# VHH binders against q9y6x5: the designs that were tried, part 59

Target 1, 379 residues: q9y6x5
Amino acid sequence: LPPKLLLVSFDGFRADYLKNYEFPHLQNFIKEGVLVEHVKNVFITKTFPNHYSIVTGLYEESHGIVANSMYDAVTKKHFSDSNDKDPFWWNEAVPIWVTNQLQENRSSAAAMWPGTDVPIHDTISSYFMNYNSSVSFEERLNNITMWLNNSNPPVTFATLYWEEPDASGHKYGPEDKENMSRVLKKIDDLIGDLVQRLKMLGLWENLNVIITSDHGMTQCSQDRLINLDSCIDHSYYTLIDLSPVAAILPKINRTEVYNKLKNCSPHMNVYLKEDIPNRFYYQHNDRIQPIILVADEGWTIVLNESSQKLGDHGYDNSLPSMHPFLAAHGPAFHKGYKHSTINIVDIYPMMCHILGLKPHPNNGTFGHTKCLLVDQWCI

## First folded at step 1 (VHH)

Design f9 (framework vhh_8dlx_2)
Fold by ESMFold2-Fast, scan of step 1:
Structure f9 (fold): chain B 379 residues (1-379), chain A 120 residues (1-120)
Amino acid sequence: as target 1 above (379 residues)
Amino acid sequence: EVQLVESGGGVVQPGRSLRLSCAASGFTFSSYAMHWVRQAPGKGLEWIGNIYHSGSTFYNPSLKSLVTISRDDSTNTLYLQMNSLRAEDTAIYYCARTYSWKGDYRLDVWGKGTLVTVSS
């Protein structure tokens, strides 16, 4: 049988949740597989950017999905809706499902992963579901497993995306132990359902499964707000994205807007595009605005209003609260192995190796994931 | 017609620097990622690096400290700056465009190449 891989994402699953809550099903998965305790994601630590980095191995400035809300200065196009299916936004990179379909006679399947319902380089996932948050995990799982078992050419790469624990993390905040305990137990039960379904269908022993996430979550508060309206009048700029990374498009001279913003709050950093720290790899793209504001962890940028968010993400990618984990099981992976840290861009070349694909140029380092794989050495 | 034309090759002494140019015509240059690839005598193709339309660059790790790729979209020109040239850098240098149409993704348009000979 050809090698197969299922990539599963639970949005907003902070790495240290694994240490602070009980996950009997996930622990059983890890016992016979591998665990990477921390995955260092890309900046900004948002859903669309990091999900696209997982499947391209590229920093956001290189794959072009630089935020969940974007403006392209060259074409004057706006991206602010998860239903925006314009390939323009996604065409700066080649995601793994496109590579999978183009290099050999193989199929890809997708249940809701960002970008999979868009034709990218004129190629759409062979089987996919249009994004709809109302579709249950069970329905997504039913479709993915049907496609893995019944497709010709065979489905060798499949993706499954779930919105929790991110939605609850925003609503309750990660420090709400009572509500987060309930949410995380439900996710563990879904992992149990996934494993049981794969076993019932005879897929479990021969399928490589990766369970990961795009980012973590940090606690926010009504006591930690930055009111942008107290810094600068709306007439001087267009706001492309707000919090915790604000994307500012000046309507007047850029330096004048910068000077109005630079000393407004001790709890945010204000950068001209060329001054954005090199470690962020967040500079070389027309969709990155002339000025960005980066709030300190747990601070929310608002427009003369209160925030209802008790948790958020998007902050500096060096923050442990922003880091997800990666767990994997299958014939490609060691059993009972723990690894401390990888970069989120390293997942792509690892997946290409498992599937026998030649990766497109990327920012990942295959050597960082070698210790996870049975056919490789850690050196 | 879609064309890529490399220039700037020739005989150079070891330790010197050289900048290659690639002139693009017949397509919207600013919308495409561009690549540099070389082929030494008797060897296969070696990827040097690429530059996306955004200006982001990625290099072959073994060559990163020796080369810089840049572009000028106003003149439809791609550049490869090479420093500290060695005899093993003797090769035909090609620029290439990333193709994307109807699911056929590859380096589809290549120049004819420019020969660089590093000789004392």
Scores: ipSAE 0.000, ipTM 0.110, lowest interface PAE 21.3, mean pLDDT 88

## First folded at step 3 (VHH)

Design g1 (framework vhh_5j56_2)
Fold by ESMFold2-Fast, scan of step 3:
Structure g1 (fold): chain B 379 residues (1-379), chain A 127 residues (1-127)
Amino acid sequence: as target 1 above (379 residues)
Amino acid sequence: QVQLVESGGGLVQPGGSLRLSCVASGFTFDTYDYYAIGWFRQAPGKEREGLSSISSGDSGSTSYSDSVKGRFTISRDNAKNTVYLQMNSLKPEDTAVYYCAAGIKYSRGYTFPYDYWGQGTQVTVSS
C-alpha cells in the first residue's frame, strides 16, 4: 500500500499556547509521535502566504502568494480572501497535491486548504470542497476519511483546514485567557474527534498525520494605532494591503511618497522595495508593491478609524508570537521525540520524502526535519 | 464599538415598495474591513428568518431566501457606510420587524456568526 499523509491546519495556533493551556488530546497525540515546538514561518506572517509555503516549500517572493490582498499592475487583477479563485495567482509554484497526482497514479483530497479549490497548472485536487466557512469540522473530517478509504486511484495526500483559533485570536486577542481557554479546549476536543474517527475506521496505525498551523497571534490595542492619514493624503497612492504590512502603490513620484511616510511613526518601518531586509526573502516578485510599511509587533495601521481586531499577525517572522508548532504521528515518525525549531518551508520536502515524491526546487532543507523520521539518521 | 441602525420602515399597501437602510458605525465597508451584512425579519409569534446577505469584496457576493428572491434586492454604498434592502411587491405576510446584522471576518474568508444586531425597523403591509 502506498504511504498516506493527512495534513491538518488550525489557523493561527500560536506555539506558546501549548505551554499556557492544557491539551490532553493533543498531548496524547504527541506522546506517541513528534513535536516541533516552534515553526519559523515566512514573511509576511499571513494565512494565504504561509499555507502556500507549507505545500510548496517556497518563500512568498517565489510562490507568488505574497499577501492576503494583492494587485497586478499589468493585468489589473486583484486578489483577496473573497476573490482567490483565479489560477493566475497560484501558478508560480506547484503545490504538493499537484505533484502527488502527476508523479504517481495517486489521488489527493482536500477540505478547505487555501488553493485546493483552484486548478493550478491545469490540475485540481482529485477530491475537494469549495471554501465555505459554514461547513463544520465534522463534515470536513467525514469527507476526508471517506476519500482516504474509498478512492481509486488511492488518496495518498489529504488536507484539512479549520479557521480557529485565528478567528477568536483576532476577536478577543491572545491575552484574553477566559475566551482563549474556551476556544483552545474546543480545538483540543476536535483533535480528539479526529484521532477517534481515524481509529474507528482502521486508518490510525497506517496513516501519517501532521497537525500544524500557518502563524501565531499577538495582542493589539486601540492605544497602539498608526494613522496613515496623518502622514499622507489618500490621493498620492493606492493602498493594496493595510495592516500590519501595508502595500503602497504610488500615484506620484515614489520618492515623494516614501519621504512623506518614512518618519510618520516610531512604530513603523518604511521600505522601498529594494531596501526590504534580505532576511525576509520578500523582494523578488512583481506583486510586492514599490513601498512596504511594516508595523512593530502589536501596532495596527489604520485610516483615521478604529480597528476591530484585538489580535493580529503579519508581523516580523523572527517574533516568537508569530510562530506556530508542528505535531505529527504515524509510521514515518519517531515516538515521543521533541525538536526545537524548523522553518515552515522545510515541511514540504519532508512530506515529499514521506510520500516518495520528487520535490520541485524549493527553499526547504530536508536535513532540518530528518530527526523526526524513523528512516533517517539524526547525527 | 460596532453599531448598526436600521431605518426606512413604515406602513405600505400591498403591492407597494420600501427601501430599508442599515448604517454601520465602528467599522467601514471596503476591501480592508472584512464583513458580511445580513437582513433578517421576525413577525410576532414566529421564528427569526434570514432574508438576504452581502459580503465584502469587489463584487459583493449576495444571497436571498426563497421567500423574497426576485422581490428583494440587497446593495451597498461604501461611501455612506450603508447597506440597503429594496423591497418590491410587498405582501401582508411581509409584515415584521426587520433587522440588519453584521459578522466581522477575522480570518481568511470566514465571518463569525452574526454578532452585531440593530434594534430593528417595523414594516407593516396593510390596506
Scores: ipSAE 0.126, ipTM 0.483, lowest interface PAE 3.5, mean pLDDT 90

Design g10 (framework vhh_5j56_2)
Fold by OpenDDE, second read of step 4:
Structure g10 (fold): chain B 379 residues (1-379), chain A 127 residues (1-127)
Amino acid sequence: as target 1 above (379 residues)
Amino acid sequence: QVQLVESGGGLVQPGGSLRLSCVASGFTFDTRDYYAIGWFRQAPGKEREGLSSISSGDSGSTSYSDSVKGRFTISRDNAKNTVYLQMNSLKPEDTAVYYCAAGIKYARGYTFPYDYWGQGTQVTVSS
């Protein structure tokens, strides 16, 4: 039987939640599989970019999803979490479910993973759910497992997406122990449901399952705000994306805009596009605006308004608070193995290996995940 | 300090049209998509019903309930910080108090708490 892989994302699951909260179901999952304690995600550390990096192995500048909000100056198109259905935005890369589906006797399934309800390169997942936040995890899980179990050609790759704990992290802040405990308990229970469902269907022993996330969450405060209106008139630029990485489209001379912003706050770095640090791999795409503002951890860029979020993400991808985790179980993975860190782009070549797919050119390093795999050298 | 003020309600005959306005203060629409404004209605003896929503920012992404899809259109004017609900082909069953509400987006698809509400405007559809 061809290998099968289920990729699960709990949005905004910060890595250190595993240390600070109890996860009996997830810990059991880990005990019987592997854990990567920290996953260094891609800059910017936002939902759409990082989820697409997971399934493409590419930095944001390469796969073209460079933010949750984008603007293309040539076509005048906009991208947002509520307007993400145009293949124009996704077609700069080939996600793994497309690669998988184009193979013989294979199909892909998806439950609301970013980009899965869009035809990419004229290919859409054989089975998918249109994104709807009102749909329960149970319903998503039931559909995914049904497709994994009963499809012809067989579903060999599936994705499952859930919006928590990201939403709650934004609302409560990651340091709210009371509320976050409740939220994370629910997530652990969902993991329990997932495992139970797989066992009930006889999939558990043969299905490879990856549970991961796209980014972490940092605590924000009303006391840590950067007001751009204090530095520059709003008429001088268009704000394509706001915080914590603002994308600035000047309406006047770029240099003038830059000069007005460069000293706006000691807690914000201002970069011309060509001066963006190389380590971010966030330069070589037309969708990246001429000027970006990068707030320090925990600081929020605002206009003439106060921040309504107590938690946020999108910051420097070297910050531990931005890092998610990866856990995995199945015949491809060791049991009881813990690994310190990988890059999020490393997941793609690993998944391709597990599925026997030829990977597209990518930025991942297969060598970084060898220790997780039973058929590879390490342990 | 966020305030929403509805206007444009009134009496209209079946098949008629109305345009509701919701002026927002305390936050501004621009190219950012961090806010959403929704239109709701509540008829006597019925629960509040969500009708439509629009995100802030230039994307202008919208949603509609099945009950109003094809008849109602939500739009916005960022310069005026106003959201509109164009209601066409009105029916007697559309009679209700119409509310606009604003919320902050926390995550993709996150159910808006809609913490801020207008006072409502009465719409009556009757022959």
Scores: ipSAE 0.031, ipTM 0.493, lowest interface PAE 3.5, mean pLDDT 92
Fold by ESMFold2-Fast, scan of step 3:
Structure g10 (fold): chain B 379 residues (1-379), chain A 127 residues (1-127)
Amino acid sequence: as target 1 above (379 residues)
Amino acid sequence: QVQLVESGGGLVQPGGSLRLSCVASGFTFDTRDYYAIGWFRQAPGKEREGLSSISSGDSGSTSYSDSVKGRFTISRDNAKNTVYLQMNSLKPEDTAVYYCAAGIKYARGYTFPYDYWGQGTQVTVSS
């Protein structure tokens, strides 16, 4: 029977939450599976970019989802995470569900993963739910498991997305142990529900399950604000994205805007597009604006206002606070194996291997994940 | 710090109209998708009732409870950082303290339900 994979994302699940809180259900999952302690995500460490990197194996400059808010100067289109359904934004890459449907006589299923309710290269996930934050985890899980068990051609790749702990991480900050403990316990209970549901339906023994996330979270404060309005007048630029990475489209000469910004705060770096550090792999795309501001960890860029967020992400991807984890269980994975670090772009070629798909050219390295897999030699 | 201040309440005869205003401070009404604003009311001895909401961002999508649909209209003026509730065809049973509330969008489409509340404005519908 064809191999099956369920890819689950809990948005904003910082890797070191696993060390600071108890997760009995996740720990039981890991005990009979694998854990990657840190996943080095792509820059910018934001939801839409990293979710698309997981399923394409590409850096943001290559797949085209370069931020949660974007502007394309050629078409004059604007993208936001509340207005994300135009295929134009997603067409610079081929996500794994499209490859799964086109290379093999197989179906894909999706519960709310970014991009899955959009036709990409004229192909939409075989089964999908339109994004709606009001839909419960249970309803998403019920639909995914129904499709995994009752589809022809068979669903071999399924995705499940949940907004927590990101929303609570933003609201309370990751250092609020009382509120974060409550939120993370609920997530662990949802993982328990997921495992129980798969066992009840007879799916558990033959299904590969990956539980991962797109980024972490860092503590912010009203004492760590960068007021952009004190640096430069609004008439000189159009703001495409604000914090913690500001995307600046100059209305006057680029050098003049750069000179007004470059020394404004000791807590942000100001880059002309061509000067963005090579290690970010965040330069070669028309949707990356002419000037990028990168705030230091825990600093928030604001427009003459306070910030309501006590936690945020989007910062430098070298920061451990920005890293998620990856846990996996199933016939493809070793049992009780712990691995230190992979790159988030490595997940895609690993998933292609598990599903027997030929990966599209990508930035991942299959060798980085081979120690997780039973059919591979670790040396 | 998010603050909401209601105004425009008062005494009106049945069949009359009132426009309530909610002025927000601590965040700016613009194209940034940061919040949802809702109107609620509470009459003496009754539970708080949701009436209408409007989202931030370009869509400005609106919703209404069945009790006020067709009589009340929610709108926003981004330049004045203000949300309005236009109340028409008022009835004695509309007598209540009216509250403006804001829910902050923290992640993707997820907004916590109305973390910030104004102090309320009294609406009395009687002859």
Scores: ipSAE 0.296, ipTM 0.589, lowest interface PAE 2.3, mean pLDDT 90

Design g11 (framework vhh_5j56_2)
Fold by ESMFold2-Fast, scan of step 3:
Structure g11 (fold): chain B 379 residues (1-379), chain A 127 residues (1-127)
Amino acid sequence: as target 1 above (379 residues)
Amino acid sequence: QVQLVESGGGLVQPGGSLRLSCVASGFTFDTRDYYAIGWFRQAPGKEREGLSSISSGDSGSTSYSDSVKGRFTISRDNAKNTVYLQMNSLKPEDTAVYYCAAGIKYERGYTFPYDYWGQGTQVTVSS
């Protein structure tokens, strides 16, 4: 029978949560599978960009989802995480579910992974749920497992997305041990439910399951605010994205806007687009604005206001606080193997290999994930 | 800040209908910020239970508890910044104080917990 893969994301699951909290169900999953202790995500370290990088293997400048809030100067279109259904935004790459459906006579299923409720290159996931944060994890899991068992052509690639611990990380901050302990215990219980459901349905032994996340979380504070209104008048620019990476579209001369911003705060770097550090791979796309501001870890950019966020992400992708983990179990994976680090773009070519798909050109390196796989030689 | 005002409660006969309204202020329903508005109830001597929710966004995704699914319908009017709960085929067991609650999300997030609560409106189903 063809290989099957379920890709699960718990949004905002910082890698070091694994060391600071107890996860009995996740630990049992890892004991009989593999753990990558941290995953180096792409810049900017935001939800939509990194979820699309996981399923395309591309840097944000290449796949076109460069932020959770975007403006395209060529078409004059605006994107937000609440206004994300225009295929225009997603069409600069081919996600794995599209490749799965087009290269093989196979189906894909999706419970709310970003992009799966949008037709991309005229192809939408064979089975999908329109995004709705109010739908329980249980209902998402019930639909995914039903589709994995009861589909023709067979579902070989399935995705499941859950908003926690990101929402609570923002609300309480990652250093709130009491609230984060409660949230993370609930997530571990959901992982237990997932494993139990797959076992009851006879799927567990023959299904490859990846549990990962898009980014981490860092502690913010009312004592670490950067007020843009103290640097520049609102009439000189249009704000496309605010914090912790501000995307500035000048209404006047770009150099004048840059000069007003460049010395505004010692806790913020100001870049002309062509001066953005090469290591970010965040330059070659029309959706990246002419001036980008990057706040230091834990600093929040505001417009003459306080911030309600006690945690945030989007910061420099070299920061360990921004890194998620990856755990996996199934016939493709070794049992009881730990790996230190991979790049988030490496997940895509690994998944293509597991499914027998030819990957589209991508920024991942298959060699980085070889040691996780039973059918690969690893020194 | 976020304020919620409920209306539309009252006395109704079994099998009757009521429409509850929840008017929100302090945020715009059709906003870039995620939010969810939910309806909850609490009957005398019982724990509070969630009944239905509706989220922000163009599709306004809805959910229902098993006890009210098929009888209650949640809807929104963005122009009035109002969420409604249409309650049909009411039973004596539906007698409770009904609460509107809202949570604001930070991005593609789950409203958890509901931080803003209305004062409640009494619904009584009796002959």
Scores: ipSAE 0.018, ipTM 0.317, lowest interface PAE 5.9, mean pLDDT 88

